# Miniprotein binders against p81326: the designs that were tried, part 3

Target 1, 226 residues: p81326
Amino acid sequence: MLHFGGFIMEINHISKILEKEREEYIRNKVEEYLKQGFSKDDAVNKANQSWRTYIGHRIQDVIYNLLKKFLKDSGLKVTTDKALNNRNLPEELDKVKRLIAINYGEYLFLPDADVIVYKVENNDIKIIAIISVKNSFRERRFETTYWKLKLKESPVTSHIKVFLATPDKDNEISYKCPNGKPKKMRIILEYELDGIYFLKEDFEETEKAKHFGKIVEDIIEISKKL

## First folded at step 14 (miniprotein)

Design mb27
Fold by ESMFold2, fold request of step 18:
Structure mb27 (fold): chain B 226 residues (1-226), chain A 85 residues (1-85)
Amino acid sequence: as target 1 above (226 residues)
Amino acid sequence: GSPEEEYRRLIEKAKKLIEKAKELAKELGDEELEKRAEQLIEFAEYLIRLAEEYLEEGRPKIAIEWLELAVRFLQMALELARKES
């Protein structure tokens, strides 16, 4: 319904705003750390680490609210892994939690899924997709593919689509063959995941690698087949 | 000329756009277009709340960036309500 050029264009402004926030945030943190007596190099490293934690939550919140607003009229509901970790869950969310949890013998863990999309039909809950939001791939390059593989192992979870959403400002996965050589991260992520959605204009678009603005239509279409 | 003055001008503009877009959307004869306009307005309202958080934190320049984005979504809702039947 919302797949048109204006929507896609405005969605990419989210990442532009985040980049402007990064510049101010880093500058202020470096100054703060320098006043505390850290060297310039240490202050920069600390500021970047602080930013990565801070902005990860900001991107997730924006994506959660976007999906919540644009999916609601299609009978689709949205929650987060944080909401599922609350102690007193409503019956509906308790069912969602059980339907996405992975059993490791004596232990039960939720996959690292920042945003979860599901539907309710005749009191039955069907998990449609999980979206992992990654600002950077420096430390956890293939974490999302691990969760996809684990979900594929059970008939209860094998239908769940696993998406990656990213601004990818440093072009870590934007192109399959930069400089003529295959980029392992991009190739493996695209092969194993059900989709990669970029919050920017410049990337190599494929059937699975798309502008983030297309995610709403894609989720709606998938839900019709389940 | 201050960031705080710019924010006040933008929030007033956004509030007027919300009211106008909601009124025009109700006059559409197409349920799908009305839903689309409402979704754009609701997301813009979220962006405004996000901008207010930044303003409360003493970061008006970044707050303005989010508020400008909210205005863009509201303008999309208005254009949708005016051009399509």
Scores: ipSAE 0.792, ipTM 0.912, lowest interface PAE 0.7, mean pLDDT 87
Fold by OpenDDE base, fold request of step 18:
Structure mb27 (fold): chain B 226 residues (1-226), chain A 85 residues (1-85)
Amino acid sequence: as target 1 above (226 residues)
Amino acid sequence: GSPEEEYRRLIEKAKKLIEKAKELAKELGDEELEKRAEQLIEFAEYLIRLAEEYLEEGRPKIAIEWLELAVRFLQMALELARKES
């Protein structure tokens, strides 16, 4: 048994390290923008925006690599929407891209898919799950829900599990009814998504809201049923 | 020591732990535990590469924290490998 406790604790450290970077990053970016001639207020705002983009990519990369390593021996493969944004794809990835595409009539678009988990059996590709990774919910709060609903509308994609992974640093979705008041975001995300996985300890655990340390096992279990 | 010296010390520690963990994992009679140990090692190796990126960006303090995390994952791999011996 993976000492689930130790693994869980180390996953929580990922978010802590990333948060520790914030102060330094913001300071450096503010200085950079001041040198470019921006006002102090503009520099701070631009630095914060830059941070959101930067940290978003960093946490996505960490989670991608985590899942890639821990799913490898289960016969599962992982990719990203970014990797699929290429004109010249290997056959396997081209198939993956087509199997997650959402139909908008004249156009096919990909859902936001920070991590895509799939298996290859007898040259057939089965998409298992899409994981959206969000460091914060300041913007596009229900975007993952939108993609889940769109995927559900097609028999081609309806089986694909959609998960949200987040450290939820601002405690926006950690609890359903803190202080007796329902948190709309938590309730809707938990209802619409197949699961929410937290890279933290302080959250309300439910059947669908779990610690991120459980995501690997959950994905493997799902893959066996598909 | 300087952050750079601390970084170098942690890299050397991590390298030694990787080698030890790989050796112990191969000696495991349990294929599942071997796989888990290898997964932890591979993830730690990624974290080491991540630390290198931060170092290259001139952020040695954050790089050190990623290395410390990598070391902890390697220690977990070793602990898994030792329980079946």
Scores: ipSAE 0.810, ipTM 0.917, lowest interface PAE 0.6, mean pLDDT 91
Fold by OpenDDE base, second read of step 15:
Structure mb27 (fold): chain B 226 residues (1-226), chain A 85 residues (1-85)
Amino acid sequence: as target 1 above (226 residues)
Amino acid sequence: GSPEEEYRRLIEKAKKLIEKAKELAKELGDEELEKRAEQLIEFAEYLIRLAEEYLEEGRPKIAIEWLELAVRFLQMALELARKES
């Protein structure tokens, strides 16, 4: 058995490492924007926005690679929405793209899908899960919920599990009712999504809210039922 | 030592751990544990590449942090490989 404790602790370190570069990154970006002629206040704001984008992509990449490595031996494949943003896709990825598409009448659009887990059986592709990776909830707080609800509307996509992975560094959704006050965002996200996985230790664990270290096992189990 | 020296030290440590972990994993009679050990090794190898990217960007301190994490994953792989041998 993977010493579950050790693995969990190392997962928590991922987010910690990513946050360590913030000060340096912000300083460098502020300097860059000042050189471009922005005011100090504008430079700071731009640097902070740049950081949010940057760190968001970094954590997504790490989680993608983690899932890719730890799911491969279970016969599961992993891709990203970015990989699907090509005109000329391999047949397999083209099928994946079509199987996660949401119908808007005249148009098909893809949900935000930072990580897509699927299996190939007898040349048929089954989408198992979409994982949305959020470093923070400052923007688009219910976007993942929107996509889950949209996917649920079609028999083609209704089986797809939608998970949220987050370090929740600002404790926006770590607890349901801290100090007796309901956290609307936590309650709604937990209700609408198939699971929330935390890359941290200090959170309220429930049936749907788990440590990220459990996501691999959960996905494998789901894949066996499809 | 300098960040660069520490980086080099950790890279060498990681390389040795990878070799040892791969060797021990192959000797495992349990296929499931072998797979898990390999997964840990491969993820550590990714982290090493990630550290290299940070180093190339001129950020050796963060690179070192990623390498340290990689080493810990490799140690976990070794521990798995040792328990069933």
Scores: ipSAE 0.826, ipTM 0.923, lowest interface PAE 0.5, mean pLDDT 92
Fold by ESMFold2, look of step 16:
Structure mb27 (fold): chain B 226 residues (1-226), chain A 85 residues (1-85)
Amino acid sequence: as target 1 above (226 residues)
Amino acid sequence: GSPEEEYRRLIEKAKKLIEKAKELAKELGDEELEKRAEQLIEFAEYLIRLAEEYLEEGRPKIAIEWLELAVRFLQMALELARKES
């Protein structure tokens, strides 16, 4: 039911706003690092690193709040990796945390699940989907795919849908065959994940690669089947 | 006008849009459309709070960008609430 009034396209403005912010952010951070005693070269490198972290967290927060607002009346609840790492978890969130944890022998870790969607029915918790939010794919190209494969290894977690949400500003995964050549990252991510949701207008749309504005409808439909 | 004057104009516009959208949604009698309008309004209210954070940080030009996005969602809620079905 989210085909009204251009909802799908208005969300794409998030990435446009963040790009306008970049120059001011970098300049201010360089000044901060220079005051801390770093050389100019180190301050610039640290400022760019700070920007990548900042923009990622901002996109995550916006996506979290969007999903929380638009899913609540469908009986769906939303939480984050950050919330699950708190020491004093409410019982409900502690159960969510345990339901997505992955066993590595002597260690138990959460997947990189920036945003988690679940439902509560009759005091029972069912994890619907995790959404990994990526601003770029330079260093962690297949991280989300790895977590999907790990979740598939157990019958307790194999039903969990794994989505990727990205502005993909640099067109690293926007097209299957840019310049006539197959793009390995896009092809593998689309094959392995349950969906890729783009926070921009210009990408090759498929059954799994969609505008981010479609994600609410998709999650609601999936929840009806569980 | 200054960025601060532009922000004040936009925040006042946003407040009026919120009240109008809430009033119109209740008049429709369609619970699903009312819920959708309320979701759009609540998300816009989040975006306004985000814009206020930027303003408090002394970044009014970026604050305006987030506030303009909030207004777009409020206008969507108004158009949904005015739909005859």
Scores: ipSAE 0.796, ipTM 0.910, lowest interface PAE 0.7, mean pLDDT 87
Fold by ESMFold2, fold request of step 18:
Structure mb27 (fold): chain B 226 residues (1-226), chain A 85 residues (1-85)
Amino acid sequence: as target 1 above (226 residues)
Amino acid sequence: GSPEEEYRRLIEKAKKLIEKAKELAKELGDEELEKRAEQLIEFAEYLIRLAEEYLEEGRPKIAIEWLELAVRFLQMALELARKES
């Protein structure tokens, strides 16, 4: 249908815009904190902290809206962890929430999922995929793999695909063996997850590590098999 | 021109592209191409709303970047619709 080069190319512009936004955002925040009386060093540190929080939200929002628009006509619906944490849930979303919950004995918890893709057939709900959106891998670098492993433990959730979507601007997981040395994070994430989707051009593409623009086609194909 | 003038030029271009792409998409004989054109238009409309948020926050230069991306998606939708015609 859509030629791959054009769609993938424009999708990768999203991360380029976000990088340009960083420069403007940091500059404006530093000025704001300086006006509040912080030293230059403190203002810069606070601006960088603010950026990390902000950019995570922005990337998630863009990915959610992209998936919602491009999956709609394939009978696939998309929701978010934020939507599932509302106390006034519609019944459909309450069912989605229960279908991804993980049993820890007397407790039920949701996996950390930013975006959830599901379908509804004959009033029955089938969870297709969970997408974790990560801008960086500072602290919770293997959190997504933990949730994949937990979902695999039960026959009711073992079919759920777990994907990671990332711009990976700092090349923390873009290559398996940079300079001939195995990159532990990339190797483990690729091994354990069902896919890694990069919001940039320059990375080592494999069967599981792909351009983000390919995620729509992959999810649709998976949904036909479930 | 000023960032505000550039934004006004781009938003008018985007509005015209939306109208053209929607009209041509209705005339497509291929349901899959029509669906894809509509998806591209809807995502572009989201990007325009995002650009408007940045403009309202007083950040017109970054708003223009998002609006330019929206125009690119609209041009893809128009190209799909014109191939049938």
Scores: ipSAE 0.807, ipTM 0.918, lowest interface PAE 0.7, mean pLDDT 88
Fold by OpenDDE base, look of step 17:
Formats: structure tokens, sequence, C-alpha cells
Structure mb27 (fold): chain B 226 residues (1-226), chain A 85 residues (1-85)
């Protein structure tokens, strides 16, 4: 129990460390865009957009590596949508890609899948979970929900758990009804998704909304039922 | 000391902790605790590599923050390994 508390605290530091470079990053990018001939306002806006993209990739990479290390001994494998975009995929990853594809009639498209957890048993691949990693919800607030609903429509993908992992630095989904006012986004995401995992302490915990430190155990438990 | 000196100090500390944690983990009679200790060590090693990337980019202050986090994970691994011993 004591070790779990320590683990939770250290997970919370991940987002804090990533945010420490923001001021320097923004300053450098503003200067870069000013040199390119943009106005001050445009430079600031572009710098902020660049930061969102940059930090989003960074936190995704950290979470991917965390899950990869902590799920390894459970016989679970981890990949990313980025790895699946290769033209020359190993057979295993090609199968993974096909097993998460969504049918649109004439076309198959992949859901946004920052992290994909799967197992291999007797040469058969079973997709266990997709984890969407969001540093902020300024854009595409319900995109993860859309993909969950689409995956649920097919018997091939309906079993796949869809989780959201976030530090929720702006407290957009940390509480359901702060000050008696419902947070639409929190309520909908929690209803539609299989779980929300927070890389922070200050949030309303529920059956589906948990600290990120619990995600490894939850995924392992799910994997045993499949 | 300079950020560079502090970084070097933390790297040396991390290396020592890794070796000690690996040694103690092998001595554990509990397979589950051994696995958990190894997972913590491997994640710490990733964080060390991440810190190196930031250092190479000329950002030693952020690199130090990642190293400090790595050291804390290594300390957790050691604590797990010591309780069974």
Amino acid sequence: as target 1 above (226 residues)
Amino acid sequence: GSPEEEYRRLIEKAKKLIEKAKELAKELGDEELEKRAEQLIEFAEYLIRLAEEYLEEGRPKIAIEWLELAVRFLQMALELARKES
C-alpha cells in the first residue's frame, strides 16, 4: 500500500516536469515566428499551438513507455498508432492494425489510438485496450468518445476497452458538478468511455474515473477475462 | 554547483542505485516483488535516456528534473527489494 502511494505521487510529477519547459518553449517559438515576419499576436498564437502539439507528443511517449515497462511481465504487448502507419509492418503489427480498423463501407480507417495494448496467444492476437492520451481538451473534446462508439458497433472490436489518460491541467473534466454546475464533457466522457485515468491528485474519483496508477492493474485484469 | 555538475552527480547516483537495485532484486524470494522492482528500474532507465535527450538539446535544468524522478523510482525499487530481505 505504501509503495502504491509513492508510485501515484511520482506519476503526478510527470505532468509537472513537462509543464516547466513551457515558458522557455513559447519564448523561443515566438522569437522564431517574429523573425519569419509574423505579427506579435500571430507569433504568440502559433507558438501556443506548437506547444500543444509538442507537449502532447511528449506526454504520450512517456505514458507509452510507462505502460510498456509495467505491462511487460504480464505477457502484454504495447504499440502505438504511429508504429502502425508504416508501409512494411511485421505480421504481428499488421494483424493488430487490422483488428482495430473501423469499417466505413468502402474504406477502413483506424481510430485515434495513442497506445494499443494487446496479447498474443497461440498465434492469435487479442486487442485489449486503446488508451487516448490528452494533455488538454481545447480541441476535439469528444473524439475519443466517437471512436469508442464506432468500435462498439462491430463484433470484431466491441470488446476493446477505450481509456482516456490525462493530467487535466485546466480542470476541464476533473469534477462532474463543480459548484452545482454539470461539466458536460466529464459526464459524457465518463459515460461513454470504459475509464478515465488522471495523472493528478485533485479529481472526483468514481468507478470509472481513477488515478492513472491503477490503469496497469485494470488492464491486466481485463486481459485475463478475454 | 552548475547545472552540468548537478547532472553529473545525479547520473552517478542513478547508476549506483541501478546496480544496487538489480542486485537486491535478484536476491528476492518473491517473484512478484522482483518483477515490480525490475519494472521500476527499467522505467527509471527510460527516464535517464529522456534526461540525456534534454541535455543534448542544451536544457540541463529540465534534464535534472527527469533524473530526479528516475532516482525516486530507483529508490522505490530498492525499498521493495529491502522489505523482503
Scores: ipSAE 0.825, ipTM 0.922, lowest interface PAE 0.5, mean pLDDT 92

Design mb27
Fold by OpenDDE base, fold request of step 18:
Structure mb27 (fold): chain B 226 residues (1-226), chain A 85 residues (1-85)
Amino acid sequence: as target 1 above (226 residues)
Amino acid sequence: GSPEEEYRRLIEKAKKLIEKAKELAKELGDEELEKRAEQLIEFAEYLIRLAEEYLEEGRPKIAIEWLELAVRFLQMALELARKES
């Protein structure tokens, strides 16, 4: 219990450390874009966009590595959609790619999958979970939900758990009904997804909305049932 | 001291903690705790590498923050290893 508490606390620091860069990053990028000849307004907008991309990538990488390290001894492997975007994949990853693909008739497309957790049993690949990592919900608020619903439509993918991991810095989904007003995004995401995991302390905990510190255990438990 | 000096001190501290944590983890008779300690150590090692990247980018203050986080994970590993001995 004490170690769990400590682990939870340290996870919260991940987002805090990353956010410390924001002001400096934005300032430097604005200056860079101004030197490139952009207007002040354009420079600010571009800097903010660059930050969103940058911070999103950083948090995804940290979460990926966290899950990779803490799941490995349970016989679980992790990869990313980016790693699957190659023509020449090793057989294992090619199988993973095929097992998460969504059918659109003439086309197969991959869901957005920042982290893919899978296991190899008896030379067969079983996809366990897809984790979407979002630093903020400014864009594509329900994209993860869309992918979850699409994955449910096929018996090949219907078992795949879809989780959202977020620090939710802007408190967009931290509470269901703050001030008695329903937060549409929180309610829908919690309803449609298999879980929401917060890299923060201040949120409304439910059966599906948990601290990120619980995700490893939850994934391991799910993997045992597959 | 300078951020660079502080970084170096933290790196040395982290290295010593890694060595101690690895040693203690191997002495654990509980396989599950050993695995957990190793996981914490490996994640800390990742954070150290991340700190190095930030240092190389000329961002020593953020690098130090990552190192401090790594040290805390290593301390957790040590604590796990010590409680069962």
Scores: ipSAE 0.809, ipTM 0.917, lowest interface PAE 0.6, mean pLDDT 92
Fold by ESMFold2, look of step 17:
Structure mb27 (fold): chain B 226 residues (1-226), chain A 85 residues (1-85)
Amino acid sequence: as target 1 above (226 residues)
Amino acid sequence: GSPEEEYRRLIEKAKKLIEKAKELAKELGDEELEKRAEQLIEFAEYLIRLAEEYLEEGRPKIAIEWLELAVRFLQMALELARKES
């Protein structure tokens, strides 16, 4: 589709806009915590923690809204793990929740998934993909791969594609062998996951590592096979 | 002039682009192109709402950045419709 190329370029501006916020956000939060009586070191730590929470929610919200708008005309629906944890869960979403839950004996847990894509055919629900949205890899570096491996253990969930979406601002996984040295995190993530989608231009593109804008067509094509 | 004046100018531009892109898309006989144009417009409308949130928080410079992105998506919708008309 020749007309989708501009879409890919413009999507990467999301990451650029968010980066412009960082310095001002942290400065303002440090000042706020200092006024509350925290030490300089504590205020800086709290401000950075606040930024990580803020930016994670913002990126997730933008990606959720993008997928919701661009997938709905293909018969695909989009929800979030946050929505699935609500007490007053509609019947359709309750079925989605039950179809992705992982059994740990007496306990059922949802995988760590920010966005879930599914379809409804003849009152049957089929989970297509889950997308984990990561701004950075400072904590829980391989959490997404753990959930992929757990989903593969059951024939009920083994078809579910597991994707990672990231701006990767700090270049933690953008290249397999930066300066000739293998980057363990990138290599393992790419090997275990069904795809990594970058919200930036500068990364090593492979069969599984792609521009984020390609995720829409990829999900649609996968859904036709299920 | 001021960031608030720039935002006002851009929001008026965005509103005009939405109207033009929706009308041009309806005049196309291509269902796939009309669908794609509407998706671009709907995402741009989300970005405008996001920009409005930043403006209400007293952050007009960052609100302008989001609004400019919305305008880019609207221009893509217009270009898509014009190319096939």
Scores: ipSAE 0.799, ipTM 0.913, lowest interface PAE 0.7, mean pLDDT 87
Fold by OpenDDE base, fold request of step 18:
Structure mb27 (fold): chain B 226 residues (1-226), chain A 85 residues (1-85)
Amino acid sequence: as target 1 above (226 residues)
Amino acid sequence: GSPEEEYRRLIEKAKKLIEKAKELAKELGDEELEKRAEQLIEFAEYLIRLAEEYLEEGRPKIAIEWLELAVRFLQMALELARKES
């Protein structure tokens, strides 16, 4: 029912609004780095890197808040890996942290988890899904799949769904075989992950590759089965 | 008008829409539609806060874009509330 054509369209605007800031942001950062004594080329590179970090955090925050608001009435809670990176956690979040931790023998590490969806039932926490939010795939293309595979290795975490949410600005994973040539990244991500959700219109839809507007419904459905 | 004036206009519009949407949502006999309307309103309220952050950072043009998006979500909430009436 959230499939209101309007909702889908407005989700696509999120990334468009964020991208409107790019030119001004880059210009200002280049100027800042030039004043710091960097070369023009170094200043441009640093500005672009700064932008990627900045825009990545912004889109993650928007998606986090979107999911938080649209899942709350289904009894679902959301948090982030960042919120779990604290020495003093409330009991609920401490349990969440433990339930997503990956075993590396002497060490436990958390997967990259921009959004963690969980429910509390009878004082027990059940992790439903982890959503990785990526604006672009210039770096760390398969990190999300790595975490999915690691989560599958343990009966404690094997049930956790791992989703990727992206506007895919560079059209790296929007289509499987554009011009008859397989897109390795799209094929692997779709195969390994539980779903890919696009914050855009122009993509190849499949059973696992959907518009981001469907993610709320899909998560709610999964939560009912767990 | 200046970006600041446009921002103020949109804030006032958003406030009015929030009040109307909240009122209509409470009158809905369908619990599911009520929840959806409330979710849209709450997300719009987040976008308004986000716009405020951009304004404080000296980015009024981007702030306006977020407010416009918030207004559209509020309009969607109102449309949901009206379809059951």
Scores: ipSAE 0.810, ipTM 0.917, lowest interface PAE 0.6, mean pLDDT 92

Design mb6
Fold by OpenDDE base, look of step 17:
Structure mb6 (fold): chain B 226 residues (1-226), chain A 85 residues (1-85)
Amino acid sequence: as target 1 above (226 residues)
Amino acid sequence: GSPEEEIRRLIEKAKKLIEKAKELLKESGNPELEKRAEQLIEFAEYLIRLAEEYLEEGRPKIAIEWLELAVRFLQMALELARKES
């Protein structure tokens, strides 16, 4: 128990460390855009957008590596949608790609899948979970929900768990009814997704909304039932 | 000390912790705790590499933060390893 508490505390530091870079990053980017001839307002806006992209990738990479290391001994494998965007895929990854694809009639498209967890049994691949990693919810609030619903429409993908991992820095989904007012995003995401995992302490815990420190155990448990 | 000196110190500390943890794990009789300790070590090693990337980018202050986090994970691994010995 004590070790789990320590682990949870250290996970919370990940987002804090990443956020410490923001001020310096923004300043440098603003200066860069000003030199390119943008107005001050445009430079600030562009810098903020650049930061969102940058920090989003960083947190995804950290979470990917965390899950990869902590799921390894359970016989579970981890990949990313980025790794699947290659022309020449190993057979295993090609199968993974096909098993998460969504049918749109003439076309197959992949869901947004920052992290994909799967197992290999008797040369068969079973997709266990997709984890969407979001640092903030400014532009794409229900995108993960859309993909979950689409995955449910096919017997090939309906078993795949879809999780959201977030530090939720702006407290957009940390509580269901702060001050007696329902938070639409939290309620919908919790209803539609299989779980929400927070990389912070200050959130309303429920059966589906948990600390990120529990995601490894939850995934392992799911993998045993599939 | 300078940021560079602090980085060097933290890297050295991390290396020593890894070595000590791995040594203790060789004597461990609890496979589950051993696995958990190894997972912590491997993740810490990733964080060290991440810190090195930040250092190469000219951001030593952030690199130090990642190294400190790595050291804390290694300390947790060492504690697990000690309980098994």
Scores: ipSAE 0.821, ipTM 0.921, lowest interface PAE 0.6, mean pLDDT 92
Fold by OpenDDE base, look of step 16:
Structure mb6 (fold): chain B 226 residues (1-226), chain A 85 residues (1-85)
Amino acid sequence: as target 1 above (226 residues)
Amino acid sequence: GSPEEEIRRLIEKAKKLIEKAKELLKESGNPELEKRAEQLIEFAEYLIRLAEEYLEEGRPKIAIEWLELAVRFLQMALELARKES
């Protein structure tokens, strides 16, 4: 079992390493935007926005690769929504894409699916889980819950587990009732999603809110029931 | 030493750990632990590649951090491999 205390600790370092880059990144971007003629305030805002995008992609890539490596021997495959955003998909990925698509009548759209876990059995693809990776919740706070609810509306997708993985750097959802006040976002996310996985130590653990180190085992267990 | 020297040191350390872990795994009689150790090694190898990307981007300090993390994962793999032996 990868539940070695050491593995959990090392997962926490992923987020720490990524955050070490922030100050330098912001500084460089601010300088770049100032040179482009933006005001100081605009430059700072743009730099912060650029950072959010940049760090979001970085953490998604790390988590994707982590899950890909640690799920491989369980017969599980991992892809991303980005990989599905191609006109010429191999048959397997084309099937994956179709199996996560949400029906809007005349249109099919994909949910935000930073990581998609699926298995291939007897030439049939079963989608097991979608993992949304969020570095922060400043934008689109309930987007993941929206997609979960939409996936539930179809018998084709209703079985798909939707997980949120986050370092929650700003402690927006780490606790349900800090100082006796309910955190709306934590409560709603935990209620609507199948699980929240934290890439940090300081959080309120519940049945659905766990350390990210447990996600591999949870996904494997779910895959056996499908 | 210079960041470049530290990077070289960490890469060499990682290579040695990979080699040692793989050698011990060949002698392992526990398939499950072997798989876990291999997973750790493969993830560490990814982190090494990630560090190289940061180095190419001119960010050696962050590259060093990723290499250090890779080394720690490799140490975990080695520990698993040793317990089998």
Scores: ipSAE 0.822, ipTM 0.922, lowest interface PAE 0.6, mean pLDDT 92
Fold by ESMFold2, look of step 17:
Structure mb6 (fold): chain B 226 residues (1-226), chain A 85 residues (1-85)
Amino acid sequence: as target 1 above (226 residues)
Amino acid sequence: GSPEEEIRRLIEKAKKLIEKAKELLKESGNPELEKRAEQLIEFAEYLIRLAEEYLEEGRPKIAIEWLELAVRFLQMALELARKES
């Protein structure tokens, strides 16, 4: 039903809107940095860095709100890394935070978990999935796979599905190389992660690499088996 | 017209679509279709709030893009509601 009538196509419009925003954002930031006395080259580099931070937060916010709206009638709750880093953390979210923590001997660290899906059953919290949101792969290419591997090391966290959500606007993992072989980064991400969900129409679709609009049903199905 | 006039027009269009979809859903006998239409409406309402944030930031042209997306989700919700009637 959701996949009929253009739901998948309309989700892909999110990335198109963001691309329309990019040019104006970069231009305004370059002008801002030039006023501060930076060279043209430095201003451009700083503006691009600012854009990467801005767009990452925007995509994460949209994905969070989409999942929250479409999952709540299935008994699933959604939170974010920002909410979990709040100093005055409610008890429920404190439990969520502790249930995704990674043990490094004398220290406990949180994985880079942009969006977290969980459920509450009989006062118990079960973590269903972590969604890592990446606009591009020029930085921290394998961060998500590292956290998946760390989560697999403990029986407490090994059940947690780790998904990647990305517009992949620079086509770093969307298509095969000209020689017909999948790109190395795509091979590694697809092998190690539980799924890759693209916020665009054109990419090499597989059982693990899907349109983002399919993530809601996939999460619901996973939650029934947990 | 101006970006502000277009924003007002799109917000009024969105409100009308929400009201129409909700009215049709009250007559629905299909809880699953009703649930899906409500989810689409709620997400569109988020997109409208996002557009309002852009307007408050002095970025009305981008706000229009988010409002147009919200309208498309509302049109999908309305089409689901019509299938039950």
Scores: ipSAE 0.781, ipTM 0.906, lowest interface PAE 0.7, mean pLDDT 87

